# VHH binders against J-type co-chaperone jac1, mitochondrial (jac1), part 27

Target 1, 176 residues: J-type co-chaperone jac1, mitochondrial (jac1), of Schizosaccharomyces pombe (q9utl6)
Amino acid sequence: FHSSSCQSEAKNFYKQFEGDISDPPPKGPFDIDLGALKSSYLRKMKTLHPDVAQGKDAALAQRDSAELSKAYNTLKAPLTRAEYILQLQGINPVSEDISNSDPEFLMEIMDVHENISASRDSPEKLLQLSQENQGRKVQEINEIRKAMESSNWDSALLYVNRLRYWNTIDKILHDL
Below, E stands for the ipSAE of ESMFold2; O stands for the ipSAE of OpenDDE; V2 stands for 0.75 times the mean of E and O plus 0.25 times the DockQ between their complexes.

## First folded at step 21 (VHH; framework vhh_gocatamig_d2)

Design ac2 (from ab4 with Y32H; at its last look DockQ between E and O 0.84; V2 from the best seeds 0.77)
Fold by OpenDDE, look of step 21:
Structure ac2 (fold): chain B 176 residues (1-176), chain A 119 residues (1-119)
Amino acid sequence: as target 1 above (176 residues)
Amino acid sequence: EVQLVESGGGLVQPGGSLTLSCAASGFTFSRHWLAWYRQAPGKKRELVAGITSGGSTVYMDSVKGRFTISRDNAKNSVYLQMNSLRAEDTAVYYCATRIWTKYTYMDVWGQGTLVTVSS
């Protein structure tokens, strides 16, 4: 009696918003109309509300709502979106040891930490570092876009890992 | 004007030593990492050594133990001491940094200095 555990095929997050947003790379652009995404999310969420779903199992509605929220939250941010796109390609977005594969990036990371440490007592300097870090993120996002839209997945993975790190830097700077 | 100027290149025999210098101007030297790159004929440019603002260093594997990068903030200069030179080290060596501004960056490169290792 092989209990075929119907692993509910996790619905592709892009498919949940089909008709409202474009297909993922390489078929569509990396960038998403966030307004359209949000509108779609709100519209769909309204239909899942207990007041509207009177005939549906409350548990099922809750599950669907949670899944929709997860899809929205994943796609709305560049990093999580990029990670998801890599997963759709069968690529694990988990960072490899950056230290051996990208010495230039390692140097930049070390330098940023050193600058942060040296600037702890200066709000103005910290603001500058924050602005610089925003620039780094924008650069990585642009490279991710180019890589994914051209189906260069190795490069995409590299830049996704870099972006992840710069997001960590943002947190550090925010906490200071 | 932001600039980097390399010096010290030349012809050297295998096993010999050479010191490259790079003089920086036009930016806050002490805040930025500096690095040496090289480009051999028919090859891509590659990172040889880097030094952070705090003095941390990185090296490509082929030059570890032979090359040493250092900086002098008072002189706005970065150096590359090259020992036990090999024919494979023949290349144009470039000094470089990246300067970040608000939401953008500028890459700064020197003109390069030729190092030829030949018997």
Scores: ipSAE 0.806, ipTM 0.933, lowest interface PAE 0.5, mean pLDDT 92
Fold by ESMFold2, look of step 21:
Structure ac2 (fold): chain B 176 residues (1-176), chain A 119 residues (1-119)
Amino acid sequence: as target 1 above (176 residues)
Amino acid sequence: EVQLVESGGGLVQPGGSLTLSCAASGFTFSRHWLAWYRQAPGKKRELVAGITSGGSTVYMDSVKGRFTISRDNAKNSVYLQMNSLRAEDTAVYYCATRIWTKYTYMDVWGQGTLVTVSS
C-alpha cells in the first residue's frame, strides 16, 4: 500500500475534478454524477490543448491531459472507481480470494461458466446469460454503495472482488 | 408456474440417515443450479449443499463427507442423502433455485421439510 501522506495532490483522481463532483466515501457518496464528471473532463481537456494551454508548454499539457484522462476513466466505471476508493482507504483492492471462503458464490460462478459452455451454439441463451450477468453486476454495485456509505470497508472489499468476477464473465460473453 | 416440493423429512436417531427429495416444475430444470438450505429455530437460513446445472457440487464444511447432493434431470428432481446425522442437523430443510428474467431474478423456495435428530 502507498502512504496517502506521501502522495502528491496532482495524483488524487477526485482532486482533478474538485468543485465539479462530490468527494469520495466516506465524506461523499459512492455514486458520481456522470454527466458532471464528463462535462468537467471535457472542459478541462480543452484548457490542456497545446494551442490553448494557458502558460504551459505542450509537453506539460500532454502529461496533464494523460493524467486527467486516467482519472476520468477510473472514476467513470463502478469497478475501477470502487477499487480506487479502497486504495484511498489504504486497502489493496485485490487482497481477497473469495472462491474458497464462500461456497454459495463458488456454486454460482461454476454454474454460470457451465451454462455459457452449454449455450455456445445458442445466441438466444447467450443473450439471456448476458442479461443475467448485467443484473449480477448491478447487485454487486448496490452492495458496494451500501458498504462504502456505511464505512464498512471489509464488506466493500468483498463486493468489489465479487464484481470483478462478474466483469470477467461479462467480457467472456461479449467476446464470444 | 415455478414450484419446488420437498419430501422425506422426519424424526431420526443420531447417527441415522435420511434422504430428502425435491420435485421441480415450471422451468428448464437442466439449466439451473439447485441447492438445499436449512434453518434451525431462531437462526438464518444457511446453504447446506448445492449442485450446478452441469453437476458440480458444493457443501458447507460441517456436512462434508456426511451429506451427498445429486440431481436427476429426467425426473426434474434433486436429492440430499444425509448420513451420520447429528443433533445440530435438526432444522427445516428447503430446496431452492434462482430463476432469471432478463436483468432480475426470482428466488424459488419449497415449503420446507422438517428433519429432527433426537435421541
Scores: ipSAE 0.702, ipTM 0.889, lowest interface PAE 0.7, mean pLDDT 88
ESMFold2 (binder alone), look of step 21: mean pLDDT 86; pTM 0.862
ESMFold2, look of step 22: ipSAE 0.696; ipTM 0.891
ESMFold2 (binder alone), look of step 22: mean pLDDT 86; pTM 0.863
OpenDDE, look of step 22: ipSAE 0.803; ipTM 0.930

Design ac3 (from ab4 with R31K K102R; at its last look DockQ between E and O 0.90; V2 from the best seeds 0.78)
Fold by ESMFold2, look of step 21:
Structure ac3 (fold): chain B 176 residues (1-176), chain A 119 residues (1-119)
Amino acid sequence: as target 1 above (176 residues)
Amino acid sequence: EVQLVESGGGLVQPGGSLTLSCAASGFTFSKYWLAWYRQAPGKKRELVAGITSGGSTVYMDSVKGRFTISRDNAKNSVYLQMNSLRAEDTAVYYCATRIWTRYTYMDVWGQGTLVTVSS
């Protein structure tokens, strides 16, 4: 079950923005109004930034601003948001390499790497691969949303791990 | 007119061998991975074997060492060599691929070929 404490509530990243964004799944949607999140972050940061505070209040403000920044950066991106939501549900989002347990996923990953390697000298083909990868990421995000809003945590974990692979592919393509 | 057409299914005794073929048309065959799936009555469809565009292969555990997938890009064909067949291998076998257009894809399936393993 849930283990409640006032310190656990204070550390919840969603609580840092209470009133400005919706609750996390299963109570609320997976998607966040990113404009509302950013506006809330900037407003709160303006009063907490260590450059504004002095003395002992400066040390506390630096700690609090670091926590707020961590919350904002975690919630603004779908992968880190999903990983955090799994942690709220008591699920470790870090897993072993799932490609070893899913031959179909392994095949698709291997094929993508082979196509990237074969296309290194073709900007047009690399663009096509990047477009395909964006489509893969969107599909995994859609499945994460569906799973979390239905409290299907096993599926949510599966799709989070798949999204993590496609994010790595995205970085590889951008670094070429 | 993208098509995958399987052939080679039939009746075979336990311990026997069979080769399935899948002929592809309407797309650039060499660019895409191909795979064999199977579905037994009352069971979900499952991956049997896959082969990447570069020739790398994967297999489900129960067929490793018995089945071999291969491709011939000159003939636009993929094959599944099935050896040491067992009753549990009885299923409709499907050839499949995934074709991308920018941000979206289309899964393409053949109509299937029946493999029956019985005495």
Scores: ipSAE 0.685, ipTM 0.883, lowest interface PAE 0.8, mean pLDDT 88
Fold by OpenDDE, look of step 21:
Structure ac3 (fold): chain B 176 residues (1-176), chain A 119 residues (1-119)
Amino acid sequence: as target 1 above (176 residues)
Amino acid sequence: EVQLVESGGGLVQPGGSLTLSCAASGFTFSKYWLAWYRQAPGKKRELVAGITSGGSTVYMDSVKGRFTISRDNAKNSVYLQMNSLRAEDTAVYYCATRIWTRYTYMDVWGQGTLVTVSS
């Protein structure tokens, strides 16, 4: 009795929005039309609403809704999108300790933390650091775009890891 | 004008010592990290040592225990003390930093100073 565990083939998040958004890199661009993505999401969500899904198993509708939401939330943000794209390529987006692999980046992170600490009492300085961090994020996103669109996945992974850290910095600055 | 100027390079025997200096101008020195890079003939440029604004340091594994990076904010200078020099340390050494302005950055490099380790 081989229980064929119907591993519900986790539908590719991009396929859930097929026709409304482009294919992932390297076939398509890294950037997504977020308006189109949102519109697609809302349209599809409406069809999954209990009022419209007359006769479908409520549990199934809920499951599909949750999956759609997960897909939307993953693709809408550059970091989570990039991580997902790496996963589609069979690459684990969680890299090893940056301390040994990227000493220059480590230095930058350390310096930013020190600057934040030194600026805690100055709203103006904190604002400046926030703006600088936004610049860092934009830079990493650009590098991710270039790397993924050219199928340079090692580089993409590097910059994804950097972006992750800068996002953490944003949270720190926001909480101050 | 933003600039970094290296000095102190030269010819030294294996096992010898040398101190490199980098003088900075045109920016708020104390705000930024500084680093020494080197490029050997036919090789890529690599990070040798870095020092943050707060004085934290990072070193390449091959130079740990032999090289020491330090900074003097009053003099707008960064230094690299190199001890127990080896033939493999032969390279052009560069001082560098990254300056952020609003949402962009500028990389600043010196012209470099040649260090030759030869018997």
Scores: ipSAE 0.787, ipTM 0.921, lowest interface PAE 0.5, mean pLDDT 92
ESMFold2 (binder alone), look of step 21: mean pLDDT 89; pTM 0.892

Design ac4 (from ab4 with R31E Y32R; at its last look DockQ between E and O 0.80; V2 from the best seeds 0.77)
Fold by OpenDDE, look of step 21:
Structure ac4 (fold): chain B 176 residues (1-176), chain A 119 residues (1-119)
Amino acid sequence: as target 1 above (176 residues)
Amino acid sequence: EVQLVESGGGLVQPGGSLTLSCAASGFTFSERWLAWYRQAPGKKRELVAGITSGGSTVYMDSVKGRFTISRDNAKNSVYLQMNSLRAEDTAVYYCATRIWTKYTYMDVWGQGTLVTVSS
């Protein structure tokens, strides 16, 4: 009696918004119309509301709502979207220690941390560092876009890992 | 104007020593990492050594123990002391940094200085 555990095939997040947003790379662009995504999300969420779903199991509606929210929150941000796209390709977005393979990146990371430490008492300098970090993020996002749209997944993974690091820097700066 | 100017290159025998200098202008030197790159004939440009604003250093494996990068913030200068030079160290050496903005970055490169290691 092989209990076919009906692993509920986790519906592709892009498919949840089918017709409202484009397909993921490499079929579609990396960038998503965030307005369209949000509108689609709100429209679909309205249909899942308990007041409208009177005939459906409340538990099922809640589950679907949660899944839709997860899909929306994943796709709306470049990093989480990129990570998800890698997963769709069967690639684990959690990278091994990049520091040994990219000395230039290591140097940049070290320099940023040192500058943050040196600038703790200067709001102006911290603002500058924040702006510079935004530039770094923009650069990585651009590289992710190029890599994914050309199906260069190794490169995409590299830049996703870098972007993840810079997001961590944002948090550090925000907490200061 | 943002500028880096290298000096100190030349012809040296294997096993010899040479010190490269790079003078910086047009940006806040003390807040930036600086690095030496090299490009040999027919090869890609590669990072040789880097030094952060705080003085932390990175080296390519082939130059570890032989090359030393240092900086003098008062003089807006970065240096590369090269000892035990080998034929494979022959290249044009470049000083470099990167300046970030909220939208983009600017790479700053010197004109380069030629180092030739030959008997």
Scores: ipSAE 0.805, ipTM 0.933, lowest interface PAE 0.5, mean pLDDT 92
Fold by ESMFold2, look of step 21:
Structure ac4 (fold): chain B 176 residues (1-176), chain A 119 residues (1-119)
Amino acid sequence: as target 1 above (176 residues)
Amino acid sequence: EVQLVESGGGLVQPGGSLTLSCAASGFTFSERWLAWYRQAPGKKRELVAGITSGGSTVYMDSVKGRFTISRDNAKNSVYLQMNSLRAEDTAVYYCATRIWTKYTYMDVWGQGTLVTVSS
């Protein structure tokens, strides 16, 4: 084994839930049964907090619970899950601004910002923009799924960066 | 119904100029971006120029400084002024926009207008 590969397997977030969720792409699907993930997380968390049951010492339990929480929080959301999968493939999930190399995407981003600015005083229009943005996120997630399940990592990285932009827009709309 | 109708195509000599028009109907024109795409024989359709609802513009590199996209919200129309035309600009030019229904969208295309640049 390569030493970094052994560390990756030992610290792999998917292994924290082995038996309860599928393997990551390309071996398994991108989508995770979120109900199964949550149930597994809650069950395993109980064994790591010996305050309720006799168990490991407190320092070890605290370390293990922090690792489990990080794994859960990473895998439960499509963007952080996708970024993690790219990292498993040795790919830096953060890349340069794709809007400068993709004029169609740049146009869409500019248009969204202009519509938000124009609609700041209209809750109805802001709701419409939020609904549209959710649709954009779903489309990027669909493309990420296709790319990762086909081992097309260049496309996966592209769509992960697009999803990151739409998540930022979603946050802007929620914080208004 | 949503409709985009292009006009203004034709045969033009290299170095010449041409103005394409796109008349839009069936949606709130002022709230949507519009764009011109083109498709040359044997090639994929590609973005030429786009204009946002607020008037910001984008262009592909090969047309920057030669083509100008504009919109007239009062006439529900988008224009593409093409100057210094070259043989490689020969293509069918399409007007396009994106129409949202809550969480989904549909891209709408016109029928296209042929531009031929020939010596």
Scores: ipSAE 0.718, ipTM 0.897, lowest interface PAE 0.7, mean pLDDT 88
ESMFold2 (binder alone), look of step 21: mean pLDDT 83; pTM 0.826

Design ac5 (from ab4 with R31N; at its last look DockQ between E and O 0.79; V2 from the best seeds 0.72)
Fold by ESMFold2, look of step 21:
Structure ac5 (fold): chain B 176 residues (1-176), chain A 119 residues (1-119)
Amino acid sequence: as target 1 above (176 residues)
Amino acid sequence: EVQLVESGGGLVQPGGSLTLSCAASGFTFSNYWLAWYRQAPGKKRELVAGITSGGSTVYMDSVKGRFTISRDNAKNSVYLQMNSLRAEDTAVYYCATRIWTKYTYMDVWGQGTLVTVSS
C-alpha cells in the first residue's frame, strides 16, 4: 500500500544531480549537458559502490546506487527524460487514451510498416529506413523541447507519444 | 528537380464529379507516399486524402465515401476522383510528398489546381 509509492513520489531524479545539471522545465531547459550528467553520476557512484563505500552499510550503498543508476538512465535519454518531466507535472506519459488523430501521422505510420515489410531482404533499404527513423526521432525531440520550454504540456505529451512510436520502429528494425 | 504538377481542376456544378491528376518527376515515385491537400480562402491547408507507397489510403472525414485516391506507379501519377461535389469542396488542391535524404526530409508541393463548385 505504501513505502514504494511514498518514496517514488517524494524522490526527484534531478535532485540527485543538483548543482551539476540544470533544473527541469519549466524552470530550466529540456536539454541536459550529458557530459556533466555522466561525470556527476560516475563521481557519486564511486562513493556508493559496495566495494568502496565508506562509513555506510553495504546494503544501503547497494540500494542508493540502484536509485542513482535509475535516475541517470532516465535522464540521459530524451524519451525517458520527457516522460519523467511529464510525471513531475502530474501527467501520465503512457496514456493510451490520447488518439493519434493526425491523419498525416497515421499515413506515415502505415507507410513505414509497409516499407519495412517490403524491405526485409535488403540491407541497404533497411539501413535507409533506420536512418529515416533516426531523423523522425530528432524531429520529435525538437518538438518536445519547444513544447516543454513553452510550458505547453498537451503538445509535449503528443510529441512524447510520437517519439515512443518511433522507438518501437527501432525495435522492429532491430528484430529483423 | 523533384516536381509535382497538378491538373484537372475547373468549374463544376454541385453533385458533379471531377478527377485531379498529379504527375511526379525527379524521384523514385513508387517508394514514397503521395497526398492531396486543399486550401480554401482564409483557411489552413488541410489533408484531403493520402496513399502510401504500398497502396493504403487515408481520408478526411468530410470526403470519405465521395473521394477516392489512387496511384499508377507506371505513369508516376496520383489521382483524386471527386464525386458528389459540394460548395465546401471549393479550394486550391495540392499534391504533396516527403523526400528523405538519410536523416532529413523535404516536403515537396505542386503549384495547385483550382476546383470551384458552383453554378
Scores: ipSAE 0.664, ipTM 0.871, lowest interface PAE 0.8, mean pLDDT 88
Fold by OpenDDE, look of step 21:
Structure ac5 (fold): chain B 176 residues (1-176), chain A 119 residues (1-119)
Amino acid sequence: as target 1 above (176 residues)
Amino acid sequence: EVQLVESGGGLVQPGGSLTLSCAASGFTFSNYWLAWYRQAPGKKRELVAGITSGGSTVYMDSVKGRFTISRDNAKNSVYLQMNSLRAEDTAVYYCATRIWTKYTYMDVWGQGTLVTVSS
């Protein structure tokens, strides 16, 4: 009696918004119309509301709602979207040791930390560092876009890891 | 004008030593990291050594223990001391930095200096 555990095939997040957003790279662009995504999300969420779903199992509706929310939150942000796209390609977006594989990036990270430390007492300098960090993020996003749309997944992974770090820098700066 | 100018390259025998210098102008030198890159014939440009604004250093594995990067902020200069030179160290060496502005950056490169290690 092989209990075929119906592993509910986790529905592709892009498929949940099919017809409203484009396919993921390399078939479609990396960028998503966030307005369209949000509209699609709200429309679909409305149909899952307990007041509308009177005939459906409340537990199932809740599960579907949670899954839809997860899909929306994943796709709306560049980093989490990129990580998800890598996963769709069978690539683990979490790389182990960035320091040994990317010494240039290591140097930049070290320099940024030093600058943050030196600027703790200057709101103006911290603002500047924040703006510079935004520039870094934009750069990485652009590189991710190019890499993914050209199916260069090794490069995409590299830049995703960099973007992840710069997001951490944003948090540090925000907490100061 | 923002500029980096390398000097000190030349011909050296295997096992020999050489010191490269890079003079910077046109920007606040002390605020930026500096690095040495090299490009051998038919190969891609690679990072050799870097030094942060705070003086922290990074090296590629092949030059660890042999090369030393340092900076003198008073002279707006960065140096690369190269010891125990090998034939595989033959390349054009470049000094570089990246200057960040609001939401953008500018890469600054020197013209390069040739290092030839040959018997």
Scores: ipSAE 0.739, ipTM 0.900, lowest interface PAE 0.5, mean pLDDT 92
ESMFold2 (binder alone), look of step 21: mean pLDDT 88; pTM 0.878

Design ac6 (from ab4 with V108Y; at its last look DockQ between E and O 0.83; V2 from the best seeds 0.00; counts 0 for: grease 24.3 > 24.2)
Fold by ESMFold2, look of step 21:
Parts: sequence; C-alpha cells; structure tokens
Structure ac6 (fold): chain B 176 residues (1-176), chain A 119 residues (1-119)
Amino acid sequence: as target 1 above (176 residues)
Amino acid sequence: EVQLVESGGGLVQPGGSLTLSCAASGFTFSRYWLAWYRQAPGKKRELVAGITSGGSTVYMDSVKGRFTISRDNAKNSVYLQMNSLRAEDTAVYYCATRIWTKYTYMDYWGQGTLVTVSS
C-alpha cells in the first residue's frame, strides 16, 4: 500500500527537475526549456552516477540515476512529454485508430506510405519526404501546445495520436 | 501559376447523375493527392472524396456507394462521378490539393462549380 499523494509525487517526472523547469500544463506551459532540462539532468547525474558512489550507496545511486534518466528522456521529446501529461490528467494516451474515423487524415497517411514505397530507391525523394514529415510533426506539436495550455484534453489526445503516426513515419524513413 | 478549374456542375433532379471535372496546371500533377470538397450556404466546407498520388481513395460516409473519385494523370484531371443525387448534395464543389516546399505547404483551391439538386 502506498499513499496516492506520495506515489504521485515520487513518479512525477517534472518533480525530478523542480526549480529548473516550469510546471506541466495546465499550471505551466507545454514547452520546456530543453537547455535548462539538460543542464539540470547532467548536474544531478554527476552526484548520482555510480562512478562517484561507493558500496551500498552505489546500488541506490544506480536505481536513482535510472529513474532520473527515464524522467529526462520522457520530458525531452514532445510526443512522450505529451503522453505523460495526458497520464497526469488520468487520460490513457493510447487511443482508437483515428485514421479510420477521419477521412482527411486517412488520405494523408495513405499518400505518405505510398510515396515512401515508391521512393525507397531515391535518396533525393526520401529527403523530401523526411522534410515534409518534419513539417507535419511541427504542426501537430503546435496544436498539442494550444490544446494543453487551454485544458482542451479531448483535442490534446487527438493531436497526440496524430503526432504518434508522424513519429512512426519518421522511424520508417530513418530505417531505410 | 498553380490553377485548378472545376466544371460540370448544374441543375439536376433527385436521383440524377453528374460528373464533375477538375483541370490542373502549374505543378507536377502525379506527385500530389487531389480531393473534392463541398460547401453549402451557411455550412462549413467539408471533404467529399480524395484520391492519393498512388490512386487510393477515401470518401465521406454520406457519399459512399454513390460518388466515385478518379484521376487521369495524362490529362492532369480529377473527376467526381456523382450518382443517386439528393437535395442534401446541393453545394458548391471545390477541387483542392496540397503542395509541399521542403518543410511547409500551401493548399490550393479552385473557384468551385455549383451543383443544385432540386425537383
């Protein structure tokens, strides 16, 4: 048995960097100063890294450094940050397939997959597709920011699911 | 330079058929998806049908089984075959595409063609 307040505080990734970054939405902005986040992470890791700890304290430092690394890696990327914020609001970030419910989005997804398939032997065309996909990701991130800072959680979930699709496309292009 | 020109609209009785055409110029037609949208007075513009660069199609639910989108890359044209027309299909129909320049895009629209379904 753990107190829900203690467990929430212990698992709140923003708390790991308290004082160095802003609070999450709705209290603070969606965007994080990534320089401040990285600086905070590296400073804290220097004191927790197993190479500076000894004995039993080395095992505890290993656990704590793994927890800090998980928090850092979650918050530094817009998709995992947004998914985490939804979880803080009690919302399951995994949603039903929105491409089947939104014909415009379905068309965009199908067109992108077809273009990738047709272009896999053309570095120039693959670069173009990657650039376009980065543009799509930026647009979805902007919509997530707007939704979360306005506490529009249904919209935030929608755009998080859209961003996840474009991250998958990014992965496909990277692995070619 | 990018132009989309719709034609084929008109007055038709319920249950009738029309074919809309969209002639495209000023871009490499075969690289991009094309779509038909419609807008009735006082309503938001909505997707009717789309066709990808590879020929895959999507339709809004209310037109499935009645409308067919197609493209002819040799003629730089996209078509909407509209069958079993209903009064609710009355709208201005627009042809549209999205053209990317690196990280950004522009959406292009035609001037529209009016379809009126009335007894």
Scores: ipSAE 0.702, ipTM 0.889, lowest interface PAE 0.7, mean pLDDT 88
Fold by OpenDDE, look of step 21:
Order: sequence, then C-alpha cells, then structure tokens
Structure ac6 (fold): chain B 176 residues (1-176), chain A 119 residues (1-119)
Amino acid sequence: as target 1 above (176 residues)
Amino acid sequence: EVQLVESGGGLVQPGGSLTLSCAASGFTFSRYWLAWYRQAPGKKRELVAGITSGGSTVYMDSVKGRFTISRDNAKNSVYLQMNSLRAEDTAVYYCATRIWTKYTYMDYWGQGTLVTVSS
C-alpha cells in the first residue's frame, strides 16, 4: 500500500489571491495592486486564524498561513515577484557572474561603489546617490515590466539581475 | 551643455597602433564614468572599454591586452590606446557617459571617430 504522498503541488502564489489580483505575465501585467494584494492577504489570514477556523486541523491552518504569508511577501516586492515569475517560466533567476555577461552594468556598479565611498562624509551627497539609485531601480522595474509582458525572458532576467544589485546598493546607502 | 568630442581616428595597418582622445565639457568630469564604444558597419554598437570615476576599468574580451583606457581629470579627457590593431577593429568609435539627475539619466555621445584597419 504505497501511500502516494500527495505532494500538495505548491499552489501558484498568484492563484492564492485569485480574484483579487491579476494573472502573472504574460497573461497579466507585471504590476500588482498592492492594496488589493494586502487586503486579500489580510482577509484570507483572518479565516485561517485559530479562533475562526474552528474544527480545522491547527497544523494545517498553520501551514496554510505560512504559505499564504510566503506568497504575499514574494509578490509584494518587485524583485521577488519578478524572480518568482521567472521561476514560473522555468528560468533560474540566479544569474551567472555579471562580470562577463554585462560589462556596462559592471562598470556602473563599480562606479556607484566608488561614489559611495567618496561621499561617506557628506550626507547631502549620500542623499543624492540614494535618489539616483531609486531612479535606477525604477528604470530596471520598468524594463522588467516591458520584458515580461512581452515574454522577453532573457531581457527580463538581465534586468532582474540588475535590480538585485541596485537593491543591494540601496541597503548600503541606508545603512550609512 | 554636455559635449564629448572624439579625435585620433584614421587609417592604420594591421598590427599598428592608434590613440583616440575624447574631450569632455559641460559636466563634473571626475564624478562620472567614461567609456568607448564602437560600431562596425552592419553591426550593433558595443562597449569597447570603460573607466569609472575612481579609475577602475572594464574591457570587452576581444580587446583585452591590446587596448587601454585612461583618463585625465585635469584635462577632462579620456583616451583609448589601441595596439595590435586588427581588421575586426574597424569601426566608428564613440565616447560616452551617463549623467544622472534626481530620478532619471541622460546618455551623452560624441559624434564618433572612424578607425580603419586595412592593409
């Protein structure tokens, strides 16, 4: 009697919020109404609360809650959302060494680091660099959007990798 | 107004050498990276070499060991020393930079200088 462990097919994160958010690219837009997503998350979480889920297996409820939270946290941020979308397409979002594949970007990253280093003693300059970095992030997000919505997955992967680095820069700047 | 003006292009024999110069004006030169691009006939423009504000360099693989990018902040100039030139290096070479404003950027290009490598 081989108990076919019903490996609960990890439910697509978008499906967990079905009816409240659109389908992922290329069927739907890259952008998500974050308010709608949050509202959906909270509503669903409330139903999973032990006080409300009378009669349900507490362990199951906890698992479902954890999965829902993971889905929400993944979809709410552009980078993690984009990475997830790539995964849905069977693409590993973890890129190879950027140094060989994107020399222009490498130059920009190096230059930004150098500028940050040179500006450590100037709050005004750091603020400027932060603003510039925000601009970079927005740019990459826009390119991700265009690429994914047009099913250009190679380009999407490229820009996702860039966004990842800019997010790292953002953290560095905020920690200073 | 931001301006980039290339010079130094010309006809050279295979194995020869050439130095390109780019004179920049209209921005704080020392703050920004500079790069050389090239475009061969019928091909896309490609990065040849870049130099950061701090002097770090990047090169395309095909020019590594043959080309050297450098900058002189006092002269607001960037240079490309090209050695061991090959027919494949024939292209219009452009100087470029990117300047960020608050939330956007502008790319600036020179008019280009033609390098022809031919026997």
Scores: ipSAE 0.819, ipTM 0.937, lowest interface PAE 0.5, mean pLDDT 92
ESMFold2 (binder alone), look of step 21: mean pLDDT 86; pTM 0.867

